# Designs tried in a protein design chat: VHH binders against p49116. Part 278

Target 1, 238 residues: p49116
Amino acid sequence: EGPLLSDTHVTFKLTMPSPMPEYLNVHYICESASRLLFLSMHWARSIPAFQALGQDCNTSLVRACWNELFTLGLAQCAQVMSLSTILAAIVNHLQNSIQEDKLSGDRIKQVMEHIWKLQEFCNSMAKLDIDGYEYAYLKAIVLFSPDHPGLTSTSQIEKFQEKAQMELQDYVQKTYSEDTYRLARILVRLPALRLMSSNITEELFFTGLIGNVSIDSIIPYILKMETAEYNGQITGAS
Below, E stands for the ipSAE of ESMFold2; O stands for the ipSAE of OpenDDE; V2 stands for 0.75 times the mean of E and O plus 0.25 times the DockQ between their complexes.

## First folded at step 16 (VHH)

Design B86 (framework vhh_brivekimig_d4)
Fold by ESMFold2-Fast, scan of step 16:
Structure B86 (fold): chain B 238 residues (1-238), chain A 121 residues (1-121)
Amino acid sequence: as target 1 above (238 residues)
Amino acid sequence: EVQLVESGGGVVQPGGSLRLSCAASGFTFSRYDMSWVRQAPGKGPEWVSSITGSGDVTLYADSVKGRFTISRDNSKNTLYLQMNSLRPEDTALYYCVKGGYLPWKPTFDLSSQGTLVTVSS
């Protein structure tokens, strides 16, 4: 029984669209977010334990946790994405949009609250200086969550989550031996991910997919797609 | 070299059906996701549908969901698109392309001839 994650699973490199426009638009934001979503799903599908659960369970798990994985990815890739600039552009776009919803004031508050929660989360992770190994294990803990409704094989999922927690603990104790409370400070950040609405995330970051494909439809496709073309696009080889 | 040959287009009435075929050669067909892309006169390319290399999972644009069915026969190196309940807005040149759905791809390689679908009364 080997480790849950290998060194391959620590590597998480986002390739941003090029060229970057002078002013950010919905297309650029959606493309950037889509690249991160695909990277996150390809990361998950590469884990042997995840593969062992089978296609139906894999799809159900990722449909339940994609927003948590995506948010962790935003935090991990905040600098390479210039996330603060993207969030500022989203806020500006929202302020310039006149909504005709009867609950427009309440909806604006919900969306702005979501952006504030996202900023708080990313700032907390940056302050903790979370490293690549820690992000990999946090993503694994989120991925192998046995508590989502409708899941089968919950005992096996829980076993993998516990293995992820134990390997994270071992890593942190070895690498940050003088910081006795580091693991606790990291783990208490995770509940905040579940307070983030996946519907609002989809609206903010994936507007360019509206009318084309839903995240729910894309998930089983990304999990089973051939990797050769995707890898070619990411490595710059055609 | 990669070769893709589309066929099956024609003129149909609204509500009609057509089945498009794409004969592929020059690559290991089963190891690549495949897509159908269409281009209406005066418009840019629009992605229609994709299928994984194994055929296990399909993906459809919202505009064709429930009306079109993508399928493949890896033993014959052939991709299919079954089009039902056709609408005038489905009128376009239809292309078979090597590769699946990537939202950040600016365009697909539409170097093949395509097959023309015209929906008119």
Scores: ipSAE 0.764, ipTM 0.902, lowest interface PAE 0.9, mean pLDDT 89

Design B87 (framework vhh_brivekimig_d4; at its last look DockQ between E and O 0.80; V2 from the best seeds 0.78)
Fold by ESMFold2-Fast, scan of step 16:
Structure B87 (fold): chain B 238 residues (1-238), chain A 121 residues (1-121)
Amino acid sequence: as target 1 above (238 residues)
Amino acid sequence: EVQLVESGGGVVQPGGSLRLSCAASGFTFSRYDMSWVRQAPGKGPEWVSSITGSGDVTLYADSVKGRFTISRDNSKNTLYLQMNSLRPEDTALYYCVKGGYLPWRNSFDLSSQGTLVTVSS
């Protein structure tokens, strides 16, 4: 059998809305986040092992892990997105909401804690200097998680997760041969992804989706949409 | 040249039903996601629903979810919108659009004639 991921799956290039506005607004943040979400789901749907699980399993799997995939994407694309600037704009909006009494203090605390956890995660990944191959395999490990409730084909999902773990190990040992503990440092970062609320991520980044659609409803659509139109918009730079 | 011809609009009372049709030509219909977009008098365009090229997955604006059903017949190059439990707020010119749901879509090609739906007592 060939590898779980090919070189094509290592390439992960986010095309941002251009130009960035002088002052960030909900529409710019939502468009940027949506581009990353679509890129992440098109990445997942391109994996032969993922395709082999079938439509119902694919939808259930991504519905369970989209926040982990999205957060890994935020970390990987933090510089391209100017994520620190986006988060600063969100914090500024929350501070203004406190003054205008538009949000409860409890809700503001939950959102601020989420932003702090996200910043800590992205900073830890940056300090480790995670490369494109490592990100691809980390995304595969979270995608092929057999432990989410309600999943079918859990034995096959587990097999793919183990294959992702083995191929990551092989890559790290060969590429960073003198750093014996690198793999362990990378893997201990993953549990933090499950502590971040998907509901808060949706509120922060996906407010203003056309038609007020939910992430839960858009997932099966992205996984099955025709690619010609999407690819044309993403590869529009001649 | 892409050609889209909408039909099936009319006047109905609140709670009524209508079925809209869109005849497509000039492109490989099955290879494109399709959408319905409406424009109420004095308002901008509002996305209503999308369907994948295969017809396997649908997506609906929250305002129409549970009341409208989008479908397609690729053998006939035809898109449909079944509208049930119609409300006065659904009154609009309805357009068939080549292309699916993209959150960053800035505009819709509303060059077709559209079909008028009026919900009034």
Scores: ipSAE 0.833, ipTM 0.930, lowest interface PAE 0.7, mean pLDDT 90
Fold by ESMFold2, look of step 17:
Structure B87 (fold): chain B 238 residues (1-238), chain A 121 residues (1-121)
Amino acid sequence: as target 1 above (238 residues)
Amino acid sequence: EVQLVESGGGVVQPGGSLRLSCAASGFTFSRYDMSWVRQAPGKGPEWVSSITGSGDVTLYADSVKGRFTISRDNSKNTLYLQMNSLRPEDTALYYCVKGGYLPWRNSFDLSSQGTLVTVSS
């Protein structure tokens, strides 16, 4: 009955590891990506509509959409993360793997095509100058997707997604009243997120997680961890 | 003042079991995720396992998954690590740590005494 999101859900401040090393390495990339992942998951768990769905549904939703939320986060935080520098370092490491004959040609092609799709998605979002309110509603539309297999409460999830769509429409019409087609241009970017491979995202950004844990195993933990410790570690959580 | 006192270490043969305990004081135990960290001779600290404040969710390093079980008793302010199927590479000084799993947590407060686990034939 209230709005789906409040102004507290628009704030999305990513804090990077400090200091930035002279040469990027796997640990810096993984820590940076992990901070974004944790920020994205804590953003989702703070939404009253998400909390209302219950623990099992929450875990199922996030496991289904974490890569899409993460990709939206990369686009939103591309400048503060220096994402272009990170991707260049990854490409250089892949080229060295080719020279040392460590990866198959088919796998390298898949990974390079994924990197190109990611770069093009982030460029298209930057070209549209997507603002923080628009990102928050886009993330909510992605989070409350009712069409994933195995979900419970599908009807309620669908209603939350429709509410996010309506609130985005109202925001765009009020804030960008001179741009009749802005909403349509924004929404046509969303299908590209479904083409992003979570397996490749883990390979690119989450190699070397402490303890070699998988993203699927971390998700239930992130959703249930104590927030006081997380907030104390991140100055951007306001 | 936060105090963490580990116990339960010892010498055991490969394949054996040990149960470590950690008595916590100086903070509201149930409000914090907790972790076990170990340090083998000549090596840096290695995160082993974490548990949420409520005890609902646990997380394990790949090297110990399936063999170790973390648990807590919030009424006794005590953290546990059940270690089964022990291997020589599990030989280390084991520390109880206030705080959960964070990938960017690259330092651990290992100022406590720890408890020594030696696995040898």
Scores: ipSAE 0.693, ipTM 0.878, lowest interface PAE 1.3, mean pLDDT 89
Fold by OpenDDE, look of step 17:
Structure B87 (fold): chain B 238 residues (1-238), chain A 121 residues (1-121)
Amino acid sequence: as target 1 above (238 residues)
Amino acid sequence: EVQLVESGGGVVQPGGSLRLSCAASGFTFSRYDMSWVRQAPGKGPEWVSSITGSGDVTLYADSVKGRFTISRDNSKNTLYLQMNSLRPEDTALYYCVKGGYLPWRNSFDLSSQGTLVTVSS
């Protein structure tokens, strides 16, 4: 029984749309977010342990944790994405909606708080200077969470999560031996992911999806799509 | 050379049904996701549906969900689109496209002839 993750799972390179528009419109935001979502899902599907759970369980797991995976991806790719600029653009778009009286005051508050939580989480991760290995293990811990409702094979999922945790611990001890509390500081960030609404995330980042498909419906497709096609589109101009 | 040939279009009354076919050649059909795209008069191309290479997973635009069914027969190198409960707004030239659903894909290779679907009373 080998490690849960290999060096191939550490690489997490997001390719942004090019060229960057002068004005970050909904389409650009959605495209950027979609690329990240696909990257995250393809990362998950490349893990042998994930594959071993079977299609139904895999789909259920991703449906349960996609928001957390996506958020970790945002944090990891924040610089490449210019996430602060994207979030500012989203806020500006929301302000337009407010002026048009399309949203209730309570809803506006909820959405703004969500954006704040996203920004705060990403900033906190940046301050911790999380490296690629740590992100990979954190994503694995989030992915293999057995406490979501409706999951099958929860015992196996838990084992994978424990393995991810152990490997993270070993890595941190080896790489950051002088920082005895680094692991704790990293893990304590994970609860913040559970406080974020997947519905609001979907609304903010994925409103411009072609065909108005839901993330729920697209997840099974992403998990089963041909990898060559995805790779070809990411490396080239669409 | 990749070749896609659509067929099955025609004139149908609202609420009617049609089944489109696409014969594919020039590539290993089963290794590629496939899609249907349509273009209504005066409008840009609109993604309709996609299916994975194995045929295990399908995806639909919200506008056709519950009415259209995409399928494929890899042994025949053929893609299908079963269209039920057709509406006037479904009137368009329908194209078979090599490749699956990508949210950032705003251009489609519509080099094929397409098949015309007209829904009118």
Scores: ipSAE 0.850, ipTM 0.925, lowest interface PAE 0.6, mean pLDDT 93
ESMFold2 (binder alone), look of step 17: mean pLDDT 84; pTM 0.840

Design B88 (framework vhh_brivekimig_d4)
Fold by ESMFold2-Fast, scan of step 16:
Structure B88 (fold): chain B 238 residues (1-238), chain A 121 residues (1-121)
Amino acid sequence: as target 1 above (238 residues)
Amino acid sequence: EVQLVESGGGVVQPGGSLRLSCAASGFTFSRYDMSWVRQAPGKGPEWVSSITGSGDVTLYADSVKGRFTISRDNSKNTLYLQMNSLRPEDTALYYCVKGGYLPWKKSFDLSSQGTLVTVSS
C-alpha cells in the first residue's frame, strides 16, 4: 500500500511576489494569498490517494476544505509572508473604515474577530514549533475529512484520513519521543479551523484577484490545469 | 518554434457577435492551457478568458462573463472565442496566448499578430 505521503509532500515552498512594496497594498496581499492557494491545491492534487478518489470527489473535497488548507498554509508560511505585518495592515485599514464609511459595525466586528482567531491559531502553531512533516499530515487530515455535507465516497475518504492520523502518530512518537503529549496538543488545534468563515477569508485575501473570479470557479481550474507554466513560474523546475 | 495566428476580428455594431480563431503550431497544443488576452487602445493588456488543456474547465473575466465563450479543438490545434452582445468597451486587439490563468501573471507573450475587434455605433 505504501505511505500516504512521501518526502516530496513535505516540501512546501511559497514563492512570494517580488519586490515587496514599500507600503502594503491590496494587490500584494491578494497575490501572496493566491500563490499560497495555488501551492496548497497543487500539493493536494499530487497525492496519489487524492487522485484515486476521482475528479468529482476531488473538487467537492477541496471546495469543502480549502479554507482549512489555506489557514494551515498561512500558519506554515507565516514567517516568509510576514503574515503579522499583513494582518496589522488589514486591521489598520478596517479601523480607518469605521470612521469614514457607513459600513455596518456588526460586519466590521465579524471581520476583526476572524482576524483575531487567525492570529491566535498561527501563534499557537508557532509556539508548538510544528515541523514540515507535521504540517503535511495535518493538511492531509483536513483534506481527507469525510464529514462535510454532500460528499460521496465517505468510507474511502475516512480510510485515508485514518491513515494520515496513524502516520502522523508514528512520526511524532519517533521524532519527539520524550514529549508524550505532543500529538494531543497538535490535534486539539484542528477544530479551530472549522470555526473560520471561508466567506471572510475570501473577502480579506482574494477580493481583487486579476479578472475578479470566485474561489469556487478557481478550484476546479487549479485541480485540472496543466502544470508546465505553473511549474515554470513558481518552482523553476523543468 | 511556437506560432500562434489569430483571425476572425472585424467591425461590428453594439450587440453584434464575432468568433475569433487561433491556429497553434510548434508545440503539443493539448498539453497546454490557453488564454485570450486583449489590449484596448492606450491601455495595458487585460486577461479575458482561459481554458484547460483538456477543455474541461474554463474561466472568464467578470467583464465578459455570460457574453463570451472560450473553446478549443485539440484535433485541429485551434482555440476559439465566441463573442456575443458586444459593447464599445470590447474594442481591442485580441491575442491568443500559450498558457492558462495565473492571478499573479504580470506579462503576456503578445508577439503574435493579434486580431482587431472594433465595436462602433
Scores: ipSAE 0.703, ipTM 0.870, lowest interface PAE 0.9, mean pLDDT 89

Design B89 (framework vhh_brivekimig_d4)
Fold by ESMFold2-Fast, scan of step 16:
Structure B89 (fold): chain B 238 residues (1-238), chain A 121 residues (1-121)
Amino acid sequence: as target 1 above (238 residues)
Amino acid sequence: EVQLVESGGGVVQPGGSLRLSCAASGFTFSRYDMSWVRQAPGKGPEWVSSITGSGDVTLYADSVKGRFTISRDNSKNTLYLQMNSLRPEDTALYYCVKGGYLPWKKVFDLSSQGTLVTVSS
């Protein structure tokens, strides 16, 4: 019937912690990442098609794709977050952990390779100059992924994914009419998101969560939390 | 005007149980997430647990998970914390707080009196 996304869903404004410390610490990185995670989850829960799938499906779907949504958010908000500076601080912390004999060299190599893949993805998106509409539809395509193990209502999810793909195609063809291959170049970036380890993302960005809660437990909470309090914190007094 | 009144604290031996209550008034209770926050002597406030306005989703600090249960009765405007298998490190003044879990929320409104929980021999 109507479009999958409205102009409201294109707006994606991250409110960073203030002030930025002189030297980045675990708390600042975790707070910044948490703000992006909450923004991403509130973005998803605001989509009428997403709401129509029902609570159990919504929770399962977001648990399956949160890392892809989060990574797209990192790419979209890389400048606002000074993501390169955050990643440099994480690298410095990891290198210091080698000197203290706290982590194995193999583990550090694995994490460094993840950081490299993340930087490469963000650089690729920046070079393509992905706009706000394109990001909104790419997030919708990964949100409505019918192929994650354990999902129900896969036919309806697939229908919404196809609708997202069609609306992205329409937008790109009208807005970038002279660039015949732009849509293809954008879409071939998406498989890389599935190569990002959600466990490594959680270790890099969410180790300082208050109460040491897991992402798996916080997701259903974010999807059901009262919106007035969240809106007050991020737009008013946060 | 928001009013929160905690009760149910006391002195218990390690391994004991207590049930805390919070009577809320001055706002539409069912439309707000609620939290329990504790403050041990000489330490800063520590978030313990949160529950959504509807009561259908709960969240717990790792230190209390499996031992504490948060619940609410929206018809009575009351929040509860069932505490089982209590440990000496659970000794603190417990506060009921309007609002849920937000990882960037650095300050809690602890203007209520709280209820004291002491776990000792």
Scores: ipSAE 0.818, ipTM 0.923, lowest interface PAE 0.7, mean pLDDT 90

Design B9 (framework vhh_brivekimig_d4)
Fold by ESMFold2-Fast, scan of step 16:
Structure B9 (fold): chain B 238 residues (1-238), chain A 121 residues (1-121)
Amino acid sequence: as target 1 above (238 residues)
Amino acid sequence: EVQLVESGGGVVQPGGSLRLSCAASGFTFERYDMSWVRQAPGKGPEWVSSITGSGDVTLYADSVKGRFTISRDNSKNTLYLQMNSLRPEDTALYYCVKGGYLPWKKTFDLSSQGTLVTVSS
C-alpha cells in the first residue's frame, strides 16, 4: 500500500504537432487537443489504483470526468500549446460565423462564455503558479470523483480521492510551508471545472476527428489500446 | 517482416453483406491494435474501423457505424470485418493494417494486396 502517485505520474509532457501552421486551422487544433486527450488518458490508465477498479468502472469514471481532466491538461500545457493563440483563433472563427449567419446568437453566446470560463480558469492556475506535483494530484482528485451518477465501487473511488487529497496536502505543506492558505486557494478552483460543458469542449476542440469518432467511443479505446504505436507517434522513437 | 493477406471481397447488390478476412504473420498479432482502411476509386485512404489487441474495444467511422462489425481471432492471427447493409459508397479496396486508431495518423501502410468490394446494381 504505497503512495497513490509515483514520480512517473508527475511527468506530463505534451508533444505538439510539428510544424505549427502559419494560420491555425481545425485540423491543427483537433490534433493538438487529441494529443492532450490521449496523454491525459494514458496518464490515468497508468495509475495502479485506477487499474484496480476494473475496466467497466475505469470507462464510466473517465467518461464522467474527461472534460475536467482535459481542462486541467489545457491549463498545465497552456504555454507549450500556445493555448491563448488557439483560443483567439476560435474566437475569430466564431466572430466570422456571426457575420455569415451560420450559427444562432444564443449558441455563439454559450460558446463565448465557455471560452471566457476556460481562459479565466487557466489564468487563475497560472497566477497560482501550480507545479507538476500539484497538477498530478488535482487530476487524481477529479479522476477519483465518487459522486458522478451511475458509478459502481463508489467507496473505493472515494478512498482513492481522499488519499489524493491527503498526499496533495502533505506535498503543499512541505513544499510551500510559508504559504498557509495555498492549498485552500488551489482547491477552491476545482468547482469551476464542473461548470464547463463537455459538449462545448468537444465541439471546440474535437470537430476534426478522423471518421467523426465521438469522445464517448474513443475513451474506452484509449484506455485499452496497445501503447507501442502511440509511444512511437508521440516520441518519434518507435 | 509483416505480412497481411486480405480476402472475402466481391460484388454485391445494395443492402447485401460480405465478410472480409485478414491473415496476419510476421509479428505477435495479439500485441497490436488492428484496423481496416478503404480506398475508393479516385479518393484517398479512409479509416473504417479499429480493434484493440485484446479485442475488448472497437471503434468505427461514423459512415459505417451500426452496419460494420470488426472482430479478431488471436488464436488464428486473423482479423475480420462483417459488412451489412452495404451501400454503393462502400465500394473500395479494403486493406488490413497493423496498428490502431490515432486521430493524428496521416498515412497508412497499404503495401498489401487489399480485397475489392463492389456494391452495384
Scores: ipSAE 0.828, ipTM 0.927, lowest interface PAE 0.8, mean pLDDT 91

Design B90 (framework vhh_brivekimig_d4)
Fold by ESMFold2-Fast, scan of step 16:
Structure B90 (fold): chain B 238 residues (1-238), chain A 121 residues (1-121)
Amino acid sequence: as target 1 above (238 residues)
Amino acid sequence: EVQLVESGGGVVQPGGSLRLSCAASGFTFSRYDMSWVRQAPGKGPEWVSSITGSGDVTLYADSVKGRFTISRDNSKNTLYLQMNSLRPEDTALYYCVKGGYLPWKKHFDLSSQGTLVTVSS
């Protein structure tokens, strides 16, 4: 049929909370992260191939990969989010928690290792100067992962992943024709996404959703919510 | 234009049940997610539950999960909240709100009359 992704799927515009506080606080960080999460899931639900898999498969796929999609989104939106400033604020909070004996040393170590892995990933993507088309296809490769436990229709998911890989290859070879090994350098970054804990990501960025809603509970809601009143707030579209 | 009329509140003992209703008019009800929001005496508004326009997916605040059930009848333009195992801390004025859950939403349109739920021993 047609391409897996259209030009509309390349556009990924995060609307940040306004106004920005003088000093970063937990509420600002959680709101920024929540906006990115909603944008990422609305991006996924807009893909015709994704819709074709059906509601149960869609929910299972996103529950399995939301952390990878979110991390790619953090890397893509690092500048607009001032992500380095957010991570520095989180580190300062953790250092204060050590001094006040509010958290165990083992837990703080796990969280700090997670932050280091996240920073390394975002820095590697920035160094590679990944463009909007490349991010869209990397997200598609992650979304259409056939290897998560419990999935049905795995052959169809695999075909969509292969289509994403082929379209990314065609784009990179045409756009960066002089850089023969660019695709390989980009793809070897993806395995690192699966090493990052979704539980720690939830703790760092989603400490207090309104009403104490878990990411697992909100996923099927975001995938099925009506867009009539939300579209401009989530995608920034008019 | 948009009108929401809540009903079904009352006074109950702890452990009791109530069913709230919200009659909606002035918009295409089935095309909007809907929410229940409550405001306890002397406190700010607290989001309770949301339901998608189709009714296929529901979402609950942890404080009510397993005790409350949100539902809708799009043929009657009516939203419901079945409240079981009521606790004193559930005492509040309950509002029906046009629109679903957004974690960054700070303000709710509570211009409707609401329905009072009092849970007392």
Scores: ipSAE 0.795, ipTM 0.918, lowest interface PAE 0.8, mean pLDDT 89

Design B91 (framework vhh_brivekimig_d4)
Fold by ESMFold2-Fast, scan of step 16:
Structure B91 (fold): chain B 238 residues (1-238), chain A 121 residues (1-121)
Amino acid sequence: as target 1 above (238 residues)
Amino acid sequence: EVQLVESGGGVVQPGGSLRLSCAASGFTFSRYDMSWVRQAPGKGPEWVSSITGSGDVTLYADSVKGRFTISRDNSKNTLYLQMNSLRPEDTALYYCVKGGYLPWKKAFDLSSQGTLVTVSS
């Protein structure tokens, strides 16, 4: 019983790196992406239903869906990140790699297709004017996906996903009562997230990680890290 | 006052092993993630490994993964680094640092004495 998400789970505020460089570089892009990843993982770990599933299930669940959560976060934070500028910088770097014959044409094509899918997704979400409550529930639907291989407690995960869907429906019907088809327009956007490669996302946004740690390694660390240091860094001393 | 005292360094041949220790005092050790950071002669500090406050999750730099093992004993306020298959490139002063891994973290508090590890001959 009780709602799956509280009003505290709607708050999703990304703090961008400072100072802003004159030109975007791998370090700035990686730091921006890492801040969003940490924000997304700390959002997930704050949900009581998520905590109730236990550490092993939590890790498996987030490892399976981090790319979907991250992409929803990119769409939600596109303006504060100046995402279009970041993607333009990545495209420019890829074009320079073509000129220097450093990457295969097939690989560059895969990466460019990924960027186009990402741009299309973010544009569709912006066009729909998705609000903070809708983003919170879409992230919950993605998080509580029972269909990933190797999961335990799949019946409980499915119940949490259904609860997220029901609460999203209630919110949309109450808040956007005049728009009969809004919920359907929002939900049909979700399958596109499954088509985007987590390996390509990692290559584009996380190549500058200190010590060259993988996302698979960093996820269980973020989910179990002590919050005092993270909170101190994102809130500041004042 | 936060105090960190590293020990266990020495001179070893390539392929050898060492176990570093860090005795912590002045704070509630179990409530903080901890890290090992090293500084090679003439180089800047390099993050090596981190462990959560509970000790249940660890993280390693790719350069040491599979060779080093970080651990802690919260009952003794002690952090450890088991170093196996040591390479000349591992030669550095090793520091114990209060705090875990953050990708945007740009500076480490290296005010402790550190412990010297030399891999040669």
Scores: ipSAE 0.824, ipTM 0.926, lowest interface PAE 0.7, mean pLDDT 90

Design B92 (framework vhh_brivekimig_d4)
Fold by ESMFold2-Fast, scan of step 16:
Structure B92 (fold): chain B 238 residues (1-238), chain A 121 residues (1-121)
Amino acid sequence: as target 1 above (238 residues)
Amino acid sequence: EVQLVESGGGVVQPGGSLRLSCAASGFTFSRYDMSWVRQAPGKGPEWVSSITGSGDVTLYADSVKGRFTISRDNSKNTLYLQMNSLRPEDTALYYCVKGGYLPWKKEFDLSSQGTLVTVSS
């Protein structure tokens, strides 16, 4: 009945680890990425339509699309993260690994291609000057994807995706009335997200996870964790 | 004030089992995620496992997955850790900690005395 997203869902504020080290290390990169992942999952779990689908469906949806949500978050928070600096540090580490024969050439090539695709995506979004409302609706469109294998309630998921698409269209037409093709330019960016490997994203950004916990195992935990501790860590009011 | 009292540690042979308990008081236990953290002599603290406030979802460090089971009884304000197939590497002082898994958490409140687990033949 109401809009799919409220104004509160447009707010997306990443709190970075402080201070930024002079030389980036795996712990800083992993902590930064983990903060973005938790922020993205808490954003998703706050949506009433998402809650209405139920726990099993929520877990399945997020397991299927977390890499798409994370990549959109990287693009949205690229400036606050100094993402270009993080990617440069990763590239430097990979180049050192080539010289030390620590990784195979095939693997390094796959990872470098992934970084290139990520850079191209973030550059494309920056060039389009995507705003907070547009990011919120793009995240909703990828979250409510009915076409992932093994999903139940696919008709309801599709209805929520269509609602996200309609509300994005209404927003863009009213806010950017002078740019007739803006919506089309934005939507054609989304297929690139599905071509990026979630396994490579996990390897690049999450190798420093405490206890070597996988993203697959963290997802149901984040979706059901008590919010007081998370909010306390983000605001300092524990 | 928050009080956590661990118990159930002891000396066990490799392959043995122990069940740790943590009695919590001074806060609304069911509204907080809880964790087990261990510290071997001369080493920093290592996160072991977490459980949501409701008890619905659990999370384990890869080193203990499949061997340890975290659980809670909110009616008794008690957290448990069932440890099976114990290894010498599991030898440590085990602490119950208020709060769940957060990858960026720098430190744990280890002000409680913990319970000692020694795995030796």
Scores: ipSAE 0.809, ipTM 0.920, lowest interface PAE 0.8, mean pLDDT 90

